# VHH binders against Thiamine-monophosphate kinase (thiL): the designs that were tried, part 4

Target 1, 333 residues: Thiamine-monophosphate kinase (thiL), of Prochlorococcus marinus (q7vei9)
Amino acid sequence: MLKEENTQEILHDLGEQEILNRLRKYMDYGQIDDDTALIKSYKKELIINTDMLVEDVHFSEITTNPNHIGWKAVATNLSDLACSGLEEVIGITVGLSAPSSTPWSWVDGVYTGIKAALNKFGGKLLGGDCSNGKQKTLCITALGTKGPLNLHRSNARPGDYLITSGPHGLSRLGLSLLLSDPITKSINVPNLLKEHAIKAHQEPQPPIKALQTLLKCKPYAMPWNAAATDSSDGLLEAIESLCRSSNCTAVVDHKNLPKHADWPSGKQWNDWCLEGGEDFELVVSLPPNWAKAWLKAMPCTKAIGRMKEGPAKAMWSNGETIQKAMDTKFEHF

## First folded at step 18 (VHH)

Design ee4 (from dd7 with L103E)
Fold by OpenDDE, last read:
Structure ee4 (fold): chain B 333 residues (1-333), chain A 120 residues (1-120)
Amino acid sequence: as target 1 above (333 residues)
Amino acid sequence: QLQLVESGGGLVQAGGSLRLSCTASGFEYDMGWFRQGPGKEREFVASISVSGGSTYYADSVKGRFTISRDNAKNTLYLQMNSLKSEDTAVYYCAAVYQWSTKEPKEYNYWGKGTRVTVSS
C-alpha cells in the first residue's frame, strides 16, 4: 500500500488567484476586491510605518514558525506606532513575496499570526499583494491615529528621568535558547525566565499598554510633549537615539538596568540587556513629576537614569562612556 | 473582566477520550489548561499562544493531550486521549494577557473548572 505522500499544497499549484481567494478569510468582507483601502478618518492625524521582513535576515524558520513570523511582523510595526503616540490602530497592509515552492501552510500560518496580533492589539488587514519571489519577504505598512501625546525623541530635556517600560535582553536570550547556544547551556536559567525569553523572541509584545498607562499618568498641567522610542535595536541604541535627537547626555545607572527578576548576573548578560535588541519596550525621557507617576502606576517600569545637559552621548553614572560590546550594528545592507 | 467557562468534563473509562472546551468572553489572550487532582496542587497541563504558534505540554500528558483554539469561536479546546486514572482532576481554563507559561501565578483569569473522572 503506497503511503500516499500527503503532498503539501504549494503556491505554484494554487496560483495567484487561488492564493488571493484564500486570503479573503483574513480580511473584512469585500476588502480584497478593492484596489485601495478606505480609511475612515475622524479628523485625526495619521501615523504610518513601513517595515520589511526578509527571510534569513529578520526571521528564520529555525527559531520561528509562520505564525510567529506573522505575529512579529505586526508587533514590530505597532511598536513603532506606539513610540509616536498611537491612539488607535487602523490596520496594516501586507506585501508578501515567496518562492513558488513555498507550502500554502506557511502562508496560512503567517496570516494566522497576523490576524491574531491584530485581534489583540487592534486594527485590520486593509489589503496587500502577493508575488512570487526568490526569497520569503514581508512588507508591512501599519497605520494608526495619533493620540494627544506628542512623542518625539527631540523632546528630551535635561533633568528628565530615563525610564523603560519593561525588561530587556529577553529576546536575545530567547534566540540563544532556541538555537541551543552553548553559552546559555552553560548556565542554569530558571524555567520561568526560559519561557519568557522564548516567548519574547517568538511573540514580542508592542508597548501599547505601556503607552496607555503613560498617557494616563500625565499630570494635568503638564505639556503633552515627551520623548520616546522603542528598544527594537537595543536599549543602548534607543538611549543614544534620544540623546542624538535632543542633544542631551543620558546618565545611566549600572545598578538599575531593566533586568528580568531572574536575569543572570555578569557582564555578558548585562551586555545582552543593553544591546540584545527586539525587546520592543518603550524608552522614554520624562519630566520628574510625570516619571514618578508612571513608575508608581506601572510596576514593570524602571528608572534607569537621567538626562542632563551635555553632548549627545550615553554614559554611566560613574562618568565612564558606555561602550558597545557588540559591533553588530544590524546592517540592513 | 474576562470570563472563562469550561465544559466537557465527565466520567470516562480508562483508555477513553474526552474533549474539554473553554469559552472566553475575549480571545486576545494566551490560554492554558491546568488541573487539580484530589489532594494535589494545581498543575500545568497545556498552553497555547494567541497566534497558535506555540504550544506546550506537561510531560505527563505529552502525546496524549492536544490543546487547540478557535479564535473565531472564542473557544479553547483540550483533546484528551488515552486517559488514565491519574488524569482525574478538576480542569481549569486560564488566560494571560502577555505570555503563557507553566506557572499558574502568571495567569490573570481563571475559569471555575470542569471535573474529569477517569474510572479504572
Scores: ipSAE 0.839, ipTM 0.929, lowest interface PAE 0.6, mean pLDDT 92
Fold by OpenDDE, fold request of step 21:
Structure ee4 (fold): chain B 333 residues (1-333), chain A 120 residues (1-120)
Amino acid sequence: as target 1 above (333 residues)
Amino acid sequence: QLQLVESGGGLVQAGGSLRLSCTASGFEYDMGWFRQGPGKEREFVASISVSGGSTYYADSVKGRFTISRDNAKNTLYLQMNSLKSEDTAVYYCAAVYQWSTKEPKEYNYWGKGTRVTVSS
C-alpha cells in the first residue's frame, strides 16, 4: 500500500504571492488590492498597514543594528502609507517578540530607532505588545490619514507615464557592501555611492516628500486618481504589481532605468536596480500632464516607461520580456 | 531654519579631554562635527546618523573621539580624549536632513563653531 505521501504544501513552495492570493478568501473582495487598508471614519479616512520584520529574513545583526531595525520598521510601513496617499502619520503599534536571553540594550536600540523615525516623518508610538519568542520579530502597524489622492494600483491606464521617485538598487548594493560580498569587491565603487548605498540599506527613507510633490503637481482639472506603489520588493515587482492590478502592459525603457549617477554598468548591476528591493521609492502611473508636471518639479524623478493596453506584464521597449534574475529575488518564504 | 549652537570649547593641555556640545532647534537630522584649523581647510571629524545607529570618524580621531546624541535634549556631543596639538581648531556642528557623508558640502546647516586650543 504505497502510503500516498500526502505531500502537504508548504509555504516555501507556494511563495508569498500565492500565499497572499489564498488569503483573499478570508477577506472582503478587493481588500488587499492595495498596499494599505482603508478605514472609513467619521472625520477622516484612515489608511493602515502592517508589516513584519523577522530576524535572518529581513534583518541581520551583521548588517543592521537595533537602531537601524527600529528605523527600518517605521520607514517600511510609512512607505506603504505614502503610496496610498498619506496625508499625516498618526502613529504605529509595535509587536515585539524576542528570546528571553536578548539583552535590554537591543530592545532599547530598536525603540530608539523607532522614535527617531517617528520624530522625522511624523506620528507617535501608540502602543504594542511584547513576548518571548524563539526569534526576534517586529510586527508594526502604521496608521495615517488619507489625503485627497486616490492612489490605487488598479488606477493605471494606457497612455500613462511610468515614473519612479528616485534611484533604485542602492539598498541591495548597501547590503552587499555590508556583507563584504565579493561581487562588490570586484568593482571600484565610488565612496559617495558606497556611503549612499549603506545608508539606503540601514536607514531607508520613505517617499513622503515625493508624495507631497506629486500632490502639488496635480493639474487643477484632473481627477485625483493615480496609480502608485513602492519599490520595497524591487522596481520590477512594483511595476508588475501595477500591471496585475490594472491589467495594463508596462513598457520600460532600458536606457531610462532609475540608476544612481555613479551606478556601475553591467547586467548584474542592472539586475540590482530592477530587482534589488528595499529602495522604498514611489513607482507611479500618471496621466501625461500630471507626469510632466511632476518630472519638472522633482528632479530625482525619472520616467522609465509607459503603460499601454495589453496583458498584465512588464516588457522592454524593444519588445522583449523583462527576465527576472534568479538570485536577486527576495523570498519571504 | 535649523539653529545649531556649539559649546564646550576652550584651552586644554595635550593629553587632556574636552566635551563639546551642540544644541539643535530640531533633531530629525544626521549630524556631524567638522573642524577647521589655522591655515587648513575644514575637515570631517565625526558624524552620527539620525537613528544613532551609525557613527563615522575621521582616521585622525578614531579611538580618541566619540560622537553621541541625546535625543531628549536635542544635543549632539563630541567627547574628545587624548587631545593633541593637531586637534587645535574651530569645531563646527553640522546637520543634514538627507543622508550625510563626510563631505561638508552635503550638510545644510552649520553652527558658528567653538574654538578648541590644545597647548603642548
Scores: ipSAE 0.804, ipTM 0.917, lowest interface PAE 0.6, mean pLDDT 92
Fold by OpenDDE, last read:
Structure ee4 (fold): chain B 333 residues (1-333), chain A 120 residues (1-120)
Amino acid sequence: as target 1 above (333 residues)
Amino acid sequence: QLQLVESGGGLVQAGGSLRLSCTASGFEYDMGWFRQGPGKEREFVASISVSGGSTYYADSVKGRFTISRDNAKNTLYLQMNSLKSEDTAVYYCAAVYQWSTKEPKEYNYWGKGTRVTVSS
């Protein structure tokens, strides 16, 4: 009886999404269906998120200095809180691992960045831990209070507008520029766009202001329910995530992609807009009246499509399937 | 409203050094230095991000000027070395809550300026 060598599955083959899906069995039902966990307390509801930054996966010395690493760590987590209806940032905890040979200046830089971000967006460093490790890593847990908005991916409904809070693809372009990627050298990128792209990658901004304006624009007679996520994993992934959770079809208009004003034309650049990741903008499904109000109030917002009844998928307005570009996928594993 | 106060300007000989300071009532901003010479338009000199991780310089001052910030003191600095007559100007501190780079239009808050005169 030849023992079927149970080919041990490796994480790389599974991918992040499948890994997370398998981890659901260790949690309460619905616990990770949102970008954050909701904790009910006597006085205020709390939202909590944990995110990891790993050297050579999420940052490198070539593209990101210690200050940027610290900043990004905070920004990423606050983005998740924002898309879950954040009212106020309470603070963060930091788990840091680094080789013992790491200079203190690196650590100091990281925490300088963290402090700067917290100073700008709110909250404080609540605590953490440090340890020796083979690789530089940050594990950040962010805590905030939940506001009146109930933002759940599952709240998307047919007839909703699909809206983004800002441009997409800048971080990916910034990364490419920082790496001196031949792709970006092949075109003449305007200087302003270059600077914006690099800044977007190194110092991303959580969409807290966008959330605040969203809240202000809610019509009085409308429920406090909407669908939202962030575009940390790419615009397309964000859209698909909304579709999966809500069992709706997203119809995206190719002509209305959320591009920077100086964004280059072409398929490759459209792909970066859709799949580049680390843009940390809100992707929201809103009823028409609320959507219109928000669009008017915040010029950087863009209606990119509509939600309709149908299978959980994203498609173009011309009826074609949105194809994912193979080379642009950020892989965590 | 954010208040910005520049200091450190004065008369200096060509080849000399000067350090400008800008004290801000808040420090959660990207910060920058601009200058306006006699009969000239206001021009970008240097900027630094809120995290301190990013700095930008005009080509005319690159290698000679250094922008820095002390978050504990809510103070922005501009170290100016190898000063030239062309550096004569009123220097302004600027700040913006949103991220900014080199464009004056990106900045929302401005100081009153400090005069720097470089004598040949």
Scores: ipSAE 0.790, ipTM 0.907, lowest interface PAE 0.6, mean pLDDT 91
Fold by OpenDDE, look of step 19:
Structure ee4 (fold): chain B 333 residues (1-333), chain A 120 residues (1-120)
Amino acid sequence: as target 1 above (333 residues)
Amino acid sequence: QLQLVESGGGLVQAGGSLRLSCTASGFEYDMGWFRQGPGKEREFVASISVSGGSTYYADSVKGRFTISRDNAKNTLYLQMNSLKSEDTAVYYCAAVYQWSTKEPKEYNYWGKGTRVTVSS
C-alpha cells in the first residue's frame, strides 16, 4: 500500500498572490481588492493598512540601520494609504518583536526613524506592543482619512492612460549595491545613481506629494474616480494588479519605461525597472484629460501606456506578452 | 518659510575643534552643511537624512567632521575636529523637504552662515 505522501503545500510554493487568494474566503467580498481597507464612519471615511517588516526579508544589518527600519516601516504603510486616496495621516501602531539580546539602541533607532517619518508625512504614534521573539519584526498598522479621490484598482477603464509618478528600479539597484552584488559590480554605475538608488532603498518616500498633485489636476467636470496602486511589489505587478481588478488590458510602451536618467541600458536593467519592487510610486490609470493635466503638472510622472478593452493582462505595444523575469522578483515567501 | 540659523563659528587654531549648530523652525527636512571659502565656490561638507540614518561627507572632511541632528531640539550639528587652514570658510546650513545628497541645487532653504577661521 504505497502511502501517498500527502505533500503538504508550503507557503513558498504558493506564493503571496495565491496565499492572498486563499485568504479571500475569510473576508467579505472585495475586501482585499484595494491596497487598504475602507471603514465608513458617520463623520469620516477611514483607510487602514497593515504591513510587516521582517529581518532578513525586508531589512538586514547589512542594508538597513535601525533608523532606516523605522522610516521604511512608516513609509511603506503610508504608500498604501496614498494609493487609496489619503487625505490625512492619523497615525500608526507598532508591533515589535525582537530577541531579548537586542540592544536598546536598536529599538531607540527604530523609533527615531518612525518619529522622523511621521513628522515629515504626518500622523502620530498611537500605540502598539512589544514582545520577545526569535527574530526582529515590525508590524505596522497605519490609519488615515480618505480624501475625495476614489482610487480603486477596479476603476481602470479602456482608453485610460497608464502613468507612474516616478522612476522605478532604484530600490532594487540600491539593494544590490548595498549587498555588493556582482551584477552591479560588473557595470559602471554613476555615483549619483548609486547614491540615489541606495537612498531609495533605505529611505523610501511614500507618494503623498504625487497624490496631492493628482488631486489638484483633476478636471472639474470629471468624476473623482480613478484607478491607482503603488509599485511596492514592482511596476509590472502593479500594472497587472490594475488589470486583474478592472478586467482591462494594459498596453505598455517599452520605450516609455520609467527609468532614472542615468539608468543602465539592457534587458537586465529593464527587468529591474519592471520588477525590482519597493519603489513606492503611484501607478495610475486615468482618463485622458486628467492624465494630460497630471503629466504637465508633475514632470517626474511618466506615461507608460494605455488601458484597452481585453483580457486582464499586461502586454507590450508590439503585441508581445510581458514576461516576468524569475530571478529579479521580490518574493515575500 | 523655513528659517535656519547657524551658530558656533569662530577663530580656532589648526588642529583644534569646533562645533557648529543650526536651529531650524522645522525639522522634517534633510539637512546639510555647505561652506564657501574666500574666492571659492560653495561646496558640500556633509548632509544627514531626516531620520538620521543616512549621512554623507565630502572626501575632504571624512574622518574629521561628524554631522548629527537632534530632532527633539530642531537642531543640526557639525562637529569639526582636526581643523585645517583649508577649512576656513563661511559655513551654511541648508535644508530640503525632498530627499537630497550632496548637490547644493538640491537644497532650497539656506541659513545666513557662520564664519569659521582656522589659524595656522
Scores: ipSAE 0.819, ipTM 0.921, lowest interface PAE 0.5, mean pLDDT 92

Design ee4 (from dd7 with L103E)
Fold by ESMFold2, look of step 19:
Structure ee4 (fold): chain B 333 residues (1-333), chain A 120 residues (1-120)
Amino acid sequence: as target 1 above (333 residues)
Amino acid sequence: QLQLVESGGGLVQAGGSLRLSCTASGFEYDMGWFRQGPGKEREFVASISVSGGSTYYADSVKGRFTISRDNAKNTLYLQMNSLKSEDTAVYYCAAVYQWSTKEPKEYNYWGKGTRVTVSS
């Protein structure tokens, strides 16, 4: 028998009023008592998105704890806003469904992670709801202002540099390390790579700094247009999405894949770099002068190829089409 | 620029306890404690992620030291129990914007340090 030293407070025993009372510390005074949040009038366009995290679909207790879950929920929403040209995060709402048997410490951990991410990236917890349900589910709606940059997948042009905001495959490696998968045991993964990979999986960084630097590097005379998407579903999917939306060919040089400095060699590792997923980076197509400025200003960026006139697909520099090697597309239905 | 100020160092008998604090001018960072003993290079002690969800310890301090952070007070703590003479060092608070590690070179911001002396 497993020994338990402390009695866990559960949501059933606390009740709705005590749960609301405890959640007040994560919000502005009085906000949780109101049915709505007042948002001041803006003269700017607003952007909004909603993402769900579902137990055993998007997270598990083997790989993440409540603080990680709360952080990730905010980070994924903010990554979506960043790819749309976010200027300022206004705030979020949180819908939480969990069994009545759930410990308060789990809820407290989730909101601690949420608040930490908001404090780092901007915005406030505007409100939300908690409900009884059989499966832990976190639904976040995030709201922000749109900046001057028209950041859209359809804005890529032949002649552009194709650039990533950071290395890829880290989250997939982090997952494998946390699960003790055999492939990560068959080689000696350097300690720094292990540390970066695990943190990339558990506490992803939305590409807000990358976006801010991109804005600052824009050559004065160039229009406020650029092409981007995020790489949450994998680098190859992001590249193909740019190609489809812009009717361009992406030509990728195998030697320029955006790998961590200590990334292992081999086909499996290249496949993870291209298709691993949950690397919340920008994949951007930029005119050469802007690209060179961004690459200089932000060392984590990498020029991985060029956009060319041609069919909407990703190709290696030798002319061969880049083929999917993994089943990376997740469909809910 | 981020400013880090350590406090709580002092002289303590072996087996005793001390609590170090580090007040930061901004608290959106992964943070850690490092130490430098006489004639030694700076070495990792403990780290904690910005969310508080991930903590790591050097093998030499596991079970004796506890790192924690209070984001509301912009303060990082190191609770040091069962102190040994080998723990004598200047302790440094460190911060990095993204992903703390055990490598000192990965940290961009450092405090001036606080001295801990453990007597026999």
Scores: ipSAE 0.635, ipTM 0.863, lowest interface PAE 1.5, mean pLDDT 88
Fold by ESMFold2, last read:
Structure ee4 (fold): chain B 333 residues (1-333), chain A 120 residues (1-120)
Amino acid sequence: as target 1 above (333 residues)
Amino acid sequence: QLQLVESGGGLVQAGGSLRLSCTASGFEYDMGWFRQGPGKEREFVASISVSGGSTYYADSVKGRFTISRDNAKNTLYLQMNSLKSEDTAVYYCAAVYQWSTKEPKEYNYWGKGTRVTVSS
C-alpha cells in the first residue's frame, strides 16, 4: 500500500532531523554532524563579514525566488570581502530562520543558490543553524584570506583616475521591471538591457574577477596600495565615500558615466546610474599607470573621472557639485 | 577554456520526446540551448542561470521544452516534449560567465551541436 503524497513538503512535517539529513548534500561529507568547522591556521591575514537578508526588507517572492535569495546572500558577503582585498574565500556559515509552514522546496532552493555561488566564487559551506521563526531570515558570515593589496577608502590621492568595474543602474532598473513600475513602462527599454537588468538584480555578481584582474595588472614598481569601495549604496555614494575618506575632490565627466551600452538618455536614467543601489561593482582610485593597465586588461571597466586636490565632494567637470536626487540609502532603524 | 559536449539528438516522430544533455568541463556559468535549422540563423531556445533560479524559453517551445541543470554532474539538460517538424535543427549548448540572454552573441562558449530530426 503506497501512501498518498503531497507534492509540497513543509518543514513542520519533516522535522529537524530530516531537514538536517537533506542539507548534507550541500556540505563536505561529515561536516553537518560536527558542532564546529575546523579552519586551518593561515600565515595570511583573515577577513570576516556578516550580512543579513530579511523577508520583506531585502527580498520578496515577487522579485526573487529561493535560488536568487541564496545566491544574493553569498554574493553580498563576497562583495564586502572583495573591497577589503580578498585573496581566497574560505567559506561561509548560514543562519536560517523560517516558519514551520515553509515548503522544503524553498529551503532546498536557497541552498542550491548558496552552493552555486560558492562553486563559482570559492569557499565551502562550513556550517550554520536553523530555527523556527515568524519571518524568513538568512544570516551569512563569510571568511576569507586577505591578499597583498592594501585596499582602503582613504588611499585615494590627487592625480588618480577614478574607475569602476562595470555599468551602474542595472539592479535598480531590474527591480522596477520586476515590480512592473509605471516609471519603467513610460520608457521603451531595449530587450537586451531588460535581460541584463533583471539578472543584475536577481543574481548579482560580486566583483571578485575585477579584483583579481586589478591585482594581476599592477605595475611592478607600484606599491600594494589603492583606494576602493563597492557601489552597493550607489555610484555617487561610493564616489563621495572615497572623497570623504581621502580628503580629495572627484571630478566626474558626464560623458564617461558608466552606462550600459543601451542605457537611455534622460534625467531618470542618469539618476539611476548615479544613485541606483545594489550594483556590486568596484569603484577604485588608482595611479595613472595602474589605471591604464586595468582598463586594458578588463574592457568592462570604465574611467569616469579624476581625483584632484580640493574639498571632499564630487563635482562635474564644469565645476558644479553633483547633487543627490534620490534617497537610495536604506536604514533599518 | 570551457569544453561543452552535447548528446541525445536523433530521429523522432512528431509528438515524440527527446532529452538532450550537455556535459561541461566547468559549471560556474549561465547556460543556454540554441538551435539552427538548415539554411537558417542560430536561434535561442532556452536558458538557465547558474543558480537555477532563472529560466527563459523561446515562445515557440514554451510549455513543451524544459531546461534544467545538475551542478553536481556538470550537466545541462533540455527535455523536449510534443516535438514538431519545425523543431528539426542542430541544437547547441552555450555558456556565458556572467548573465545568459536570448542573444547568441552574448555567449562565449559553444558546443559542436547534436542533430535532432522530427519526422512528420
Scores: ipSAE 0.653, ipTM 0.876, lowest interface PAE 1.5, mean pLDDT 89
Fold by OpenDDE, last read:
Structure ee4 (fold): chain B 333 residues (1-333), chain A 120 residues (1-120)
Amino acid sequence: as target 1 above (333 residues)
Amino acid sequence: QLQLVESGGGLVQAGGSLRLSCTASGFEYDMGWFRQGPGKEREFVASISVSGGSTYYADSVKGRFTISRDNAKNTLYLQMNSLKSEDTAVYYCAAVYQWSTKEPKEYNYWGKGTRVTVSS
């Protein structure tokens, strides 16, 4: 809980230096004493991702409070690292801009969320900067070590299993619920599903556990190459992305969509499962033996289809092209 | 793996207040409070996400109870105000790796509980 006494403070009154001083509590001692963070050598390759989060573009406080914003900022970036074969999270840097009229409680909330996410998924807040701006923005740079897995979208091969690490559509449903969307009011959504959906939207989980299990399931003597991406832009987009990069055709089984156990039936809901976005699950193309091992080891995984030789497209198992019902590609500008 | 230890329970008069604490050996979890009254099933009281950004309350305690957490202290709190006789129960701290819900079965770890008795 934010200290009540500071909830009325605004950034203008605090100034940059005081803001930075207050942010120290979210970092290791001495972490921001320098303008740059020194990272010890891990004798491993590093993977780094930078992501910009802009208010009303990437996040909205209508449905997401500051804590959630901070959490999501970390989670989304770690998802990217996971898709690149993350072994260990080193940490993140945060560039923050916000109007001077922004209450301190917002900033404190954001960093509370950040810290919480880092505590859960690994890494530390390595540093950053803050500045006055016209809009609330977060620039997150996440650093991790690369493990032995070579995950590239282009690694997909004909004959591979197409597998997801978890259910899809939850975030979209959560958003709908949070917005009191009439469409979700028109059906009886089970309470557990409601809760999961809302949580998925507000506090998404990067697929780090999934990645770890994937790694463990690699058969002996099999190459460390696989194709993976996350479903941040929707399952279909993820699949198509794999197809584009690998020049393979994805054959998806309509009956095997990765749905929550209580997922509503019907086209609308299938569309949300397929195109809802922000689920941050791994979408992986794996050789059969590896796929089978992973499926067995991790029950939340779902084989949703297969890759075959052909044009870069996704299609249904019945031979029909998968038609997009939603705009699944997020445009940053 | 995760140890949860509740404290703060006791006897309190109706209308009184009590603050429960739960100390956890790890604090990367969504957490919640549940209670089990005499002859009743264990029921959801409140939950809070790891970030603290999400809090949920049972209807029966909404407006009277406040769940909070201090991540630096690895401690979960339940401030109980305007206590009623029906609030008499053993209160349990619970933690879940994924998302906290109102469903007890979703939680992975449980404390031993602390008894709260509200007298008339």
Scores: ipSAE 0.810, ipTM 0.916, lowest interface PAE 0.6, mean pLDDT 92
Fold by ESMFold2, last read:
Formats: sequence, structure tokens, C-alpha cells
Structure ee4 (fold): chain B 333 residues (1-333), chain A 120 residues (1-120)
Amino acid sequence: as target 1 above (333 residues)
Amino acid sequence: QLQLVESGGGLVQAGGSLRLSCTASGFEYDMGWFRQGPGKEREFVASISVSGGSTYYADSVKGRFTISRDNAKNTLYLQMNSLKSEDTAVYYCAAVYQWSTKEPKEYNYWGKGTRVTVSS
């Protein structure tokens, strides 16, 4: 009995036309045959965002597979739209660059992840392009309608509650677990926390449900304005961004940091909660009555502090300025 | 209310195969299979994420069972090969909105189950 030849269909052998033919199943009938996607007129304002995911910069095969990559590319874009008051996702375009030696199964996995995220959160794959390149890169542009919430980083006011839509640090812990980092072996991380952390890193959830609940629980008398940003660059950076844009001080109580129930104690774990990044939660500043309504309507939310008059900075409740302990800044150039 | 309907259970001789299916009224969930043997608590069998990128198996079934999903058909599958008498159980389809885990308490929705009996 002869061994089967292991053949892996690669992009070079398929060629552009066959690749496009295979991508049809991820799009509405006929859409792949057009150079452009027709967007019907809307009564509402449109919002648009573009993000890139680059191999060895934003993802690696050690920590993610193609389904995760496709999912994350959509989720990252949708998180940005959510922070601007997204109502409905209209759709996305996908630019894909990959070496010609890339297996079709990798591309198919990416689009499977993209489709799964669109099916869950809304929108269609409107179009895109594929190109040969030395490293795998996804460029996703997402388009949506803006809802009635006027969400801007500059809308925080003294007296507001500072609230997160969910726990923080999970993605950073997930990354360390996937890399088998010795730091995670020096403490016994409970299994449920491990499972949540790994999934938060590989299949992040954009804060669409949190946004919808925020809108639904708004008290009638409150203005439509609120301050919001996401925590993709870290919780502390999100808080500082609100402070800078609103010219307010954020006073944070370390006892109220938005930790997973099984989150370990210690400085390292507080640093990851504050600075870990890629958690894709809303960080919101709300008037007290709206804040209380949201906290009640969505138990995963956490009031972590208050906004007050003062310099644009984040402070602990004891008056000390919160200092960065980790180097979480990323510069492309 | 998400509805989950299992099928494909039955009587099979040891060493045989079965394929379980679970149809769902919505499929934007991470999905899993659990089972409950006679006199036992419900235990984890396998799970698959909504993207299809993450699959997990209990050690007792790894290499013999394969979980898969077809999001276009809203259907979850469990291919069960090399069945043993210890695999006799009611098999339940389960769903969770965010992330599947091995903990049954984390799942929000459950089917009624399908009976698998493996005879010697």
C-alpha cells in the first residue's frame, strides 16, 4: 500500500481567479463579481474604521491559528466602532497579503473566523483584495451606522463614575499561558481563569452587548453624551486618554480594579490588570444615575473610580499619581 | 431562548461508531458536548469555539471523538469512534454566548440529550 501524497493547496498553484471563486461562499451572491460594493442610502450617520493585523506584530502561529486571526481582525474593528456609538454593522472589506506559498487552508481558516464574527455581531463581507507579499497581513475596514449615543473621549465631566464593561488583564494572562511564560507557572492559576484568559486572547469579544445595554438603560432625562474609549491599549492608557481628552482627573480605587473573580493577588497581577492590553472592553465615564442603571443592568460592569476636577491624570484614591509599571507602548516606526 | 436538539444516539457494539448531531435555533455561540453516565454527574466531552479555531477534548475521548461545527447549517457534530462501554451515557449539546469551558455551570443553554448505549 503506497502512502498517500500529502498535498497542500497553496495560493501560487490556485491563482487569483480560483482564490476569488473560493471566497464566494463568504459573500452575498454576486458580490465577488463587482469591483465595488453598493451601499444603499442611509438616514443615519455612518462611521468607519480601518485596522491592520501583521504577522509577528499583532499575531503569531504560536498563540493563534487562522480562525483566531480572522475573528480578531473583525473584533478589533468592531470594538473601535462600538466606542463611537455603533448602531448596526453594515459590513467590512478585507485586504489580504500573504506569500504565494501560503496554504489555501490558512486563507479559508481566516475567512471562516471572519464570517463567524460577522454572523455573531452583524454585517456582511462587502469585498476586498488579495495580494502577494512577504508577510501575512490583514487590513480590515469596517463600516456601520451611528446610533443616538454621542460617545467621545472628551465628554467626561467631574462627578462622573468611571466604569469598565468587563474584567481586565485576561488577554495578557492568556498570552503568557500560550507562550508558557515562567511567570504563570510560579503561581497556581485556577483552571477556569486559564480557560477564560486564553479565549480572551484568541477570540476577543468586542463590547457590542455592553454598548447596547448602555443605550437601553439610559435614563430619559440624561443627555445622550458620554465619554468612552476601549481598553485595547490597556486599562490605564484608556483612563489617561479620557483624562487628557476631557481635562479631568480620574481617581481610581485600587480595591475596585476590574479583576476576574479568580484573579491572583500581587503587584504583577495588578500591573497586568492596569496595563495588559487587548481586553477590548468599554471604559466609560457616566453621570451617576446612568452609571447606576448600567451597573445594575449588566453585572459584568464595574465602577472603578470617579472623575473630578483637576489636572489631566489618573490618581489613586490616596492622591498618588498612577505610574506606568510596564512598557505597554507600541510604536510601528 | 436558544433551542438545542440532539440526534444520532442509539445502541452500538463496542468498537463501533456513531455520529451525534445538534441543531440549534441560533449559532453565534461556543458549543460543547457533555455526557452523564449512570449514577454520575454531567461531565465534559468536547467543545468548539464559534470561529471553529479552538477545540478541546476530555482526556478519556481524545483521539477517538471529533467535534466539528457547520455554522451555515447551525449544526454541531460529535463523531464518536472506537466506542467503549464506558462511553454509555446521555449526551447533551450545550451552548454559551462568550467562551466555552470544561465547566458545565458556565453553559447557558442545554439540549434534552440523546442516549448512547455501548454494548459488550
Scores: ipSAE 0.610, ipTM 0.860, lowest interface PAE 1.7, mean pLDDT 89

